# Designs tried in a protein design chat: VH-VL binders against Probable complex I intermediate-associated protein 30. Part 27

Target 1, 227 residues: Probable complex I intermediate-associated protein 30, of Arabidopsis thaliana (Mouse-ear cress) (q9lqi7)
Amino acid sequence: MSRFRSLLQASVNATKKALTWNVEEWVPPAEKHIFKFHSKEDLKKWHLYSDSEYGGLSSASLEIPDKGDGSDCTGVFSGNLSVDLSEGSKWNISRSGFCGMRSKKFDGFIDLDGYDAIALRIRGDGRCYISTIYTENWVNSPGQSEDNSWQAFVFAPKDSWYTAKIPLARYLPTWRGNVIDVEMEMNPGRVLGMSLSVNAEGGAVGAKSGAGDFRVEIDWIKALRLP
Key: E = the ipSAE of ESMFold2; O = the ipSAE of OpenDDE; V2 = 0.75 times the mean of E and O plus 0.25 times the DockQ between their complexes.

## First folded at step 14 (VH-VL; framework fv_ifinatamab)

Design j6 (from j1 with heavy chain D103E; at its last look DockQ between E and O 0.52; V2 from the best seeds 0.00; counts 0 for: pae E 2.4 > 2)
Fold by ESMFold2, look of step 14:
Structure j6 (fold): chain C 227 residues (1-227), chain A 123 residues (1-123), chain B 106 residues (1-106)
Amino acid sequence: as target 1 above (227 residues)
Amino acid sequence: QVQLVQSGAEVKKPGSSVKVSCKASGYTFDHYYMHWVRQAPGQGLEWMGYINPWSGGTKYNEKFKGRVTITADESTSTAYMELSSLRSEDTAVYYCARDLYYEWGTYPAFDVWGQGTLVTVSS
Amino acid sequence: EIVLTQSPATLSLSPGERATLSCRASSSVSYMHWYQQKPGQAPRPLIYEASNRFTGIPARFSGSGSGTDFTLTISSLEPEDFAVYYCQQYSSYPLTFGQGTKVEIK
């Protein structure tokens, strides 16, 4: 048999593999890893912020503790919430006492179409945190590429590992940290990035609030397709 | 020190385009929206639009009918405004201005302005 | 869009006098700001959210108002205060400015 027949069979096999891959790609898995917090390299995907950029005194860190024994490790988002302003501040901000971490913008988008919830595996301090998803809107204006923010509270139980499952429908549209009263749906197919934040005002009744230390360990963030 | 430094004055012919730069320093560039505001000689201030340097997302004043394009380059901390199909009425000083952008209810205000760039469209 | 109407168009006053500048909005606004501009210069931020001074702004500048009616007051004019003053709303896109009130020396 000639090499022609072999080449023809190889090209047919490659086509079948490509078609099979395309079909599998269109049926999303039951869960999708978005972030892990297991190494210092994982943490480089995040930028920290706080009111210190505006003359406030809050501080934040995101670290992997050095254990030195090969044990599992998780990212620790921690710091101090202060409602005070620095003595040499060039800013007179009207709101202080906040810290957060925002991911670097994804290269392109993450497609969460076909998923129902965001899951965070955390061990916290009893405070309520804010999960934020940034998306393009469903319809862009001509010549513009608009983006939206969507927020939901995340309760972080004290000292216990907990998997918070937050339905995408629970995320509310926001502008400058305020829920807006619009009838909008998130565009889950074009997620630009995410953040996790905390403020001294707190969130849910019964959660720890106010100025002072905060600490939450984070194992991972996933999207889930629920049964 | 927080600073916005704009490119120099330009003289343009009708029908051409202009691209003005605004280089930011002294702060984390992608934490703040960048706006563009223009001022025709002897006239008031007119908002043109903004960019979110983190996402590249933009919003424009529809008055300009799609003639304005705002971009940003995080690696150089520089925003750009391009105005196309120039008319004599586009003769103005063009400013960049920074505002706050956080999910935590910071109130929007333009706290730092560039020095302005005069664009003259010959009549 | 929200139209901002400033009055008067021109105030002619002497140093030491009180200046009162008005800005009326065509609909209610939450984020009203004030800027000062001298010839050949960029606008200088004065007041944010109706009544809060930016860092470094002297106490003689004060702002007040809510809803649709806003006022900037300069309690005792200094020679450096002769300039054009603009109000600006940041409550609804497109962002808009008033047409300005010129405070000039008599």
Scores: ipSAE 0.502, ipTM 0.750, lowest interface PAE 2.4, mean pLDDT 83
Fold by OpenDDE, look of step 14:
Structure j6 (fold): chain C 227 residues (1-227), chain A 123 residues (1-123), chain B 106 residues (1-106)
Amino acid sequence: as target 1 above (227 residues)
Amino acid sequence: QVQLVQSGAEVKKPGSSVKVSCKASGYTFDHYYMHWVRQAPGQGLEWMGYINPWSGGTKYNEKFKGRVTITADESTSTAYMELSSLRSEDTAVYYCARDLYYEWGTYPAFDVWGQGTLVTVSS
Amino acid sequence: EIVLTQSPATLSLSPGERATLSCRASSSVSYMHWYQQKPGQAPRPLIYEASNRFTGIPARFSGSGSGTDFTLTISSLEPEDFAVYYCQQYSSYPLTFGQGTKVEIK
């Protein structure tokens, strides 16, 4: 009778090697650098667009000005917002006065999982800009590789450096510039790219709006874990 | 001038695959979605799917049950549509069409079309 | 799937007459467009977002409607207007077209 009991006990003890996967909760760093705007190479990561592509007259540039004073150079996104339409425009658009810069697609994904906010170090002109995050949300579209856009406003104070922090939760799902009422969740682990844009309609009470020149200096864009 | 130029006519056997190309010119390729639409002889238009050339993101008409694959090559400004497991019912003219997808002031319409590619599936 | 039903299937008219084409959607549509197609040619965009003409489209073409009911009107048919016309919705996926209305010479 005695021998059979011993073999059963040996099997149970082997399974309790609970792989304590020390899930060292790889707490992501408090800050993750996403973009810098300090060199011409940094700027090559961005592509400009405007309403001129569909009949508008707005224009934009992204440059690093030579300050000549040896100070750290930052990127300058600037241009002119026009609400006028070009003659012979294919589109009779109702919404003109728009410029933006969009990043090139990342090689793979930027993983923002574990981060709470996007931060932009900017020196603006008093306008409200639009931050856009592009994600691949397979959760929302099973079996499809559809990308989604998420937008939030960012105020750029005039003539002072400001670190704008935009909680990820403030980004709203958008389609064609409109907030959409969908049960959709952002997949922060699959960020494809980002954009910064500005339009003449404005975005915040008290911010500069309307047609005319715009200018924002950008030092960097980071993801932040908020305390 | 904005133009979409498609590959030439194809004759295929049932069960085979066809890959149609659409070369874009005269505009920034990755600023527009590229859609594919087909038209069987004497029939209406049927949407197949699209690709975002910038992200590579795609959306398909589920009617094709995974037989369609849309790809894009930014370096050549060319979109591709591959249809597998061809059937006689897949005999159609296939069109590419662009759609500007930027957020502000754009309208989701097909403003430029390719000339079409006839694909004939015959035994 | 949003089903678009165009009526009539065929419209036989003479040059100079008014053509009225209907497109009815099975559900509300936010973006309705119209295309013209001639034999052996790709579709040509006519109207976007129910009522806006593309550049180069003659003023005799007009679009109207909202919700589920849309209309394309040709005020006075020209010989070159005899073609098939398709409505298309971009409100939901899959994108869909109407079955087309053939405008032919009487």
Scores: ipSAE 0.811, ipTM 0.886, lowest interface PAE 0.8, mean pLDDT 91
ESMFold2 (binder alone), look of step 14: mean pLDDT 91; pTM 0.941

## First folded at step 15 (VH-VL; framework fv_ifinatamab)

Design k1 (from j3 with heavy chain H31Y L100I; at its last look DockQ between E and O 0.53; V2 from the best seeds 0.00; counts 0 for: pae E 3.0 > 2)
Fold by OpenDDE, look of step 15:
Structure k1 (fold): chain C 227 residues (1-227), chain A 123 residues (1-123), chain B 106 residues (1-106)
Amino acid sequence: as target 1 above (227 residues)
Amino acid sequence: QVQLVQSGAEVKKPGSSVKVSCKASGYTFDYYYMHWVRQAPGQGLEWMGYINPWSGGTKYNEKFKGRVTITADESTSTAYMELSSLRSEDTAVYYCARDIYYDWGTYPAFDVWGQGTLVTVSS
Amino acid sequence: EIVLTQSPATLSLSPGERATLSCRASSSVSYMHWYQQKPGQAPRPLIYEASNRFTGIPARFSGSGSGTDFTLTISSLEPEDFAVYYCQQYSSTPLTFGQGTKVEIK
């Protein structure tokens, strides 16, 4: 009778050791680089859009200016916001005066699990910009590959380099550019892409708003783990 | 001019699959959702699903119980709808329809439609 | 799903008369649209967000309503207006259409 008990205990102890998955707690690095804006190749990762798709008159560009002074080259997102519509426009749009840049689709996902914030190194014009994160929505729609959009405001101070840090928790769920009142959590492990946009309606109190020129220089976008 | 041009009519046997194409032109393909809607002869309109060509994200009408697959090829600006396990009841005109710009203050309506593709399922 | 019920099923009128079409939703709808379809043709967008005409749509077409009750009005019917009209909701998935109202010549 005694030999059978010893074999069962050995099997239980062996199974307990195997389930010590050394979950080497993959602690992600404190910073994860997502985008750089230092070369023409970097800029090819982005597409521009504006209300011109609807018959608006806003325009945007994304360029690396030749500074000639040997300084580090950064991307410049700039253009003009117009609240006017083209004559004879076939579109009855109620809202004009917006431009944006959106990343190309990733081959896979950007994994932001373990990170707390998005950081942008920018030199702005005093306007408030909108950062958008796009994520796959498999949690809220099982069996569907639906997308979610999340938006947060980012202030770009005039004529000075600034690192804007946006906690992921500050991103609000949106649908078609409007904040929606839903109980939904971001899946940061399934980021599809990002965008940066600006509109004439403005954002934060005290920021430059309205129709006219906009300009923001961008050095990089990173994910950060906050202390 | 914005246009959606669909593939030609199909005749299929029960149990087979059909794949309909919708080629877009005159606009930025990845800025708009593409929907599929069908209409049985003498009947109303039935929504099947949509795709975001940029992300590849899709949503389907559960009524089709996983028989529908919508895909998009950005390089050719073409959307596809595949319907499997065809039945006689699947005989219909199938339409692709463009959703208005998905991102900013736009109205979510179908502003441009394809000409339709007749799919006939017969023994 | 949100069920849309259109009434009447058929509306027989003469040119120049006023047509009033109703669409009732089983629950509150934020985005209601109207489409026109002629025989052998794809649907054509008519009204978006209850009351806005698409570009190129004549002023005789108007939409109204909110919540669960929506109306499409044609102030004076033209010969080209005899068609089937569908309401459609874009508030929740699955997207749904009404069964249609046929406007025919009396």
Scores: ipSAE 0.783, ipTM 0.877, lowest interface PAE 0.8, mean pLDDT 90
Fold by ESMFold2, look of step 15:
Structure k1 (fold): chain C 227 residues (1-227), chain A 123 residues (1-123), chain B 106 residues (1-106)
Amino acid sequence: as target 1 above (227 residues)
Amino acid sequence: QVQLVQSGAEVKKPGSSVKVSCKASGYTFDYYYMHWVRQAPGQGLEWMGYINPWSGGTKYNEKFKGRVTITADESTSTAYMELSSLRSEDTAVYYCARDIYYDWGTYPAFDVWGQGTLVTVSS
Amino acid sequence: EIVLTQSPATLSLSPGERATLSCRASSSVSYMHWYQQKPGQAPRPLIYEASNRFTGIPARFSGSGSGTDFTLTISSLEPEDFAVYYCQQYSSTPLTFGQGTKVEIK
C-alpha cells in the first residue's frame, strides 16, 4: 500500500512538473527590457538628430550626468528647439523645430508578440514627445522588403518620475511622420528599432509647446504584458 | 560639402548584370533614403527604387520585374544598384539621388544627385 | 501608377519673356516637385511641395497648383534658364516624372 501510494505520487509529481514547465515556456514574461539608460554603452545604441541636418538651428544631446544622486544617474535627452533656419543654407524642408533620438537597427529583431504595451520610465519637462516603433511589414510584395513606422504621443510630466504605459493599439501607422488613413496591423514580432522625438508644435492639449529648451530623463524602456 | 560620386561608365553584353556604386560624403548616410533614377538617351527620367540605409528596407518599381537590387554599406557610406538580365533598352544614364528619412512630418524632393553613370548594353 | 503629363512639349521663347509650364496628374497628388536639367548634367532641384523654392533658386521661378493641376512659371527668362523641366510626384509609389518640357531660345 505504502510503496504503491509512493510510486503513484511520484508519477503525479513528474507529470505536474512537466505541465508547469511547458506552460511557463509558452507564456512570455510579464516584462521585457528593451533599453536601459544607465551607462555610456547604453547610450551608444542611439543616434541623435535634429533639423540642423537640414538647415535648422535646433540642437540635441543624450548624456548621463556626472555627480548626480543614484536615482538621477540616468540618460538625459535634452537640447533646444528653434523654428529658425540658417541663412543661405541649402535646405529642402518645409518646417523646422524638431529633435530626436533613433536607436541603431537591432541585430535581427525584437519579438514583442504576446505583449500589450510599451512602458517608458521618464522625468520630463511637461512637453509631449513622440514614441516611434519601426517594424517589418507582415507581408511584402515579391521582391520588396519594406519597413513600417507607428507613432504615439508620450506626455512627460514636469519634475516627477512617471511610468508612461502606451498600449500598442494606441500607436498609429505613419509615413514620414504623417498618420496614414489605412487600416494596418502592426507586426509586433519583428521590431526593427525605436525612436523618441520632440517638436515645437507640441502634441497633447495642455502640454508645453513651442521653441525653447527641452529635457527628459529616461530610466528604461520595456514591453509589458498587462493582466 | 554634400556630394554623391558614382562609379564610371560601363559597357555590358545583353543578359549580363551591372552594379553601379554611389559614394556619399558630407552628411550622415543613414538619415536619408537613397533613390535610383535612370534616363535613356534622349528620353525622360524613370524611377527605379530606393533603399533606407538604416533598415536595409527597399522598394522597387515593378516595371523591372525583380531585376533591380539596391543595397547599402553603412561602413563606406556607399549605395549600390544592380540591374540583372540586361537588355539593349537598359542603355541609360543611371543616377543616385538623396532623399530624407526622419521621424518628422514632411518629405522633401531629391535635393542632391550623383553625376550619373552611363551603362551601355550592346553585343 | 500616377501618370504626369507635361505641356507644352516644347516652349520656344526669347530672354525676358514669361514661361508657363503645366503638369497634370492622372489622380490627385499631395506634393509636386520641379527639376531643371541641362544637357550632360544631372537634374537640378527647383521647387518642392508645389510652391516652395529650394535655397539659391532665383525668385523668378515660382510654382503653384494642387490636386491634379500644377504650374511652373518663370517670370522673365534669363539665358541660363533654357533647359528641360520635369515635374515629379513623390506622394505615391512608383514615383513618377513627367515627360519634360523643353524651354528653348526662339
Scores: ipSAE 0.440, ipTM 0.727, lowest interface PAE 3.0, mean pLDDT 82
ESMFold2 (binder alone), look of step 15: mean pLDDT 91; pTM 0.942

Design k2 (from j3 with heavy chain Y101W; at its last fold request DockQ between E and O 0.63; V2 from the best seeds 0.00; counts 0 for: pae E 2.2 > 2)
Fold by ESMFold2, look of step 15:
Structure k2 (fold): chain C 227 residues (1-227), chain A 123 residues (1-123), chain B 106 residues (1-106)
Amino acid sequence: as target 1 above (227 residues)
Amino acid sequence: QVQLVQSGAEVKKPGSSVKVSCKASGYTFDHYYMHWVRQAPGQGLEWMGYINPWSGGTKYNEKFKGRVTITADESTSTAYMELSSLRSEDTAVYYCARDLWYDWGTYPAFDVWGQGTLVTVSS
Amino acid sequence: EIVLTQSPATLSLSPGERATLSCRASSSVSYMHWYQQKPGQAPRPLIYEASNRFTGIPARFSGSGSGTDFTLTISSLEPEDFAVYYCQQYSSTPLTFGQGTKVEIK
């Protein structure tokens, strides 16, 4: 009986290998659109959050501006970072001054196997932002379906359009916003959603930091296969 | 006004299942993890697991594996905990509790708890 | 799994006295929290991240410690402070609680 199963398995494996080898590898640079920020409908895929949800005073918006000088419509993620607390807060928070935009969870997931990087086309304010990717775990414990988060800094140069290309390998694994000191690889075949956030504490030397206004225009987010 | 309101007390026979609900109000449901914690009579607190209502992703305490299922319904802002194959040792008060989901530098603490649901397993 | 050991198990004191509650972790903890629980009630959050009071918690409650050794202090006990106190770590899963310290009237 094992002899017959071995022959069947070998046949299936050979078929899968043949299909894999028939796939054209050269597609440079292959691109996969993930998000566009060209209409109000595009923006409905995003939810905003801030420290105001637990007693902070930061505010955020994501809008398509009425006026555009010499450009197509783009989304504007903007607001104010405050390190202050509201009078009636039940939280005595020590980490305030943050805002973010988090996508709705994808219907199922997005498969980014075969891509090397996330690209964001942005025009910013000189601040450093945080790009987050949410994935399923590679291997779950029995009876569990865990999420993982992966984070990287994104510098948004002031007043100039810039395409930030962030290798997937640069994203660090995090748990509850803290980098985990482990060797892990992202599961790019099961991406659940993404976020872009900003923190008054900054994140990169030389970038604008601190409380105050923030503003970044976003054209699109794509996955790329790098040459 | 943030509230977590749980379903009422239940009396169950050994071998059956119980499903406790936790209705959230006054905040954005998808922005917080929901945890379940139980307390047997005269005993301390025991963490059972959590769900991220945004993704449906869960993490369970291995002590309960195979018997605990945590779910969430975003449209009703309600989380559920189901415990199967009940036995007398499962007699306890079951609490839901929330903590904030934030991408960087957060305070992972349970700031709001439900009122608790007594589940009695006997005879 | 991080084991939290609270001491003493019971602390018998009079109103006005100072209570000192200890929580020792089996390995280093970044996020240690404290809760108060009275009979028939859900736990009440007191202290987060070892030393920060939740809003509305009286100044007589204070927390300290780092690494593996943490302390909750009630500077002058009030009648409403007689309860069970739990420490809780959130540094790794499974999340764990100490077994509790009961503060009771002498």
Scores: ipSAE 0.650, ipTM 0.800, lowest interface PAE 1.5, mean pLDDT 84
Fold by OpenDDE, fold request of step 18:
Structure k2 (fold): chain C 227 residues (1-227), chain A 123 residues (1-123), chain B 106 residues (1-106)
Amino acid sequence: as target 1 above (227 residues)
Amino acid sequence: QVQLVQSGAEVKKPGSSVKVSCKASGYTFDHYYMHWVRQAPGQGLEWMGYINPWSGGTKYNEKFKGRVTITADESTSTAYMELSSLRSEDTAVYYCARDLWYDWGTYPAFDVWGQGTLVTVSS
Amino acid sequence: EIVLTQSPATLSLSPGERATLSCRASSSVSYMHWYQQKPGQAPRPLIYEASNRFTGIPARFSGSGSGTDFTLTISSLEPEDFAVYYCQQYSSTPLTFGQGTKVEIK
């Protein structure tokens, strides 16, 4: 009688070990690099836009300046915001005085699932910038792929490197630069691209606003898990 | 000069497909949505859908129930509209029209139109 | 979908007369536009966001309205103004047009 009990217990123990599917919950890394701005090749991933495309007079550039001091190269997004309109322009503009840089579409999607915030390592001019995340909708009709835009303000302090951390929850759904009242959640698993923009209207109390020059140095953009 | 130039007139049989092209010039192609609008003879305007050339994102009028496919080729600055399972009721002039897509300073109106493409569906 | 109803269907007037075209929406519209179309031509943008003239549009054209009721006015009709006019909403998808108002010479 005793030998049969031992074999049954061995089989139950073997089956219990096999059912410990180590669902190692894949915990994403604490940081995910999204963009760096250290080379001309890095900058090719971005396109500039401004109100000059439709009657405004604002201008922007994205470059890596030669510092000559052997210091790490960073990208510089700079230009001039003008609230004036081109005389004789055939285009209509509702709001002038803005510039932006938008990434090329990612090959596929950037998955930000499991991350809590977007971080930007920047050295600014005291202006408030706008960070935009573009995502694919959660639900699409067959054969359709609608995009959403989500925006948050980023203050860029003057003359010092600063790591701005923007919780994903602070991004608001927008349409054509306006916050929209929709019951929609961001699909962080389907990020298509990002943009950084600035306008003359400003975005935060106490920040520099108005027409004139703008400048922000950018080291990198990352997604972060917050402790 | 900003312009949209469409492909020529088409004559198609019922059940076939038609693909109309719209070549953009004079502006940055992926900074604007490209819409398609049709007009049956003696009738009003009907919106079919749009594409965001930057993302490839599309939105269609559900009335077409999946018969419409809008695509864009950034390398040639050309948008396409394909309509399948053609019916006599699909006889119309088809227009492409641009709509500025930026997160600031834009208006959601069709400011530039193609010249139109007549598609005739006949047995 | 938002249904746009234009009235009247046809407006017969003489040059120099005032034309008033109505567009009523089935629900509130934030972005209403007007287009002019002449026979055999593509639509031409006329008014954007209810009341703003596109560049090059004569001052005799004006738009007004908000919510569900919009109006296009031509203060004094010129011979070239005899055409079909469409309102269009861009507040929600599907985008929709009115059925059009034909302004014809009396």
Scores: ipSAE 0.851, ipTM 0.897, lowest interface PAE 0.7, mean pLDDT 91
ESMFold2 (binder alone), look of step 15: mean pLDDT 91; pTM 0.936
OpenDDE, look of step 15: ipSAE 0.814; ipTM 0.888
ESMFold2, look of step 16: ipSAE 0.556; ipTM 0.750
ESMFold2 (binder alone), look of step 16: mean pLDDT 90; pTM 0.934
OpenDDE, look of step 16: ipSAE 0.840; ipTM 0.892
ESMFold2, fold request of step 18: ipSAE 0.500, 0.491, 0.353; ipTM 0.744, 0.751, 0.645
ESMFold2 (binder alone), fold request of step 18: mean pLDDT 91, 91, 91; pTM 0.941, 0.940, 0.941
OpenDDE, fold request of step 18: ipSAE 0.846, 0.845; ipTM 0.896, 0.895

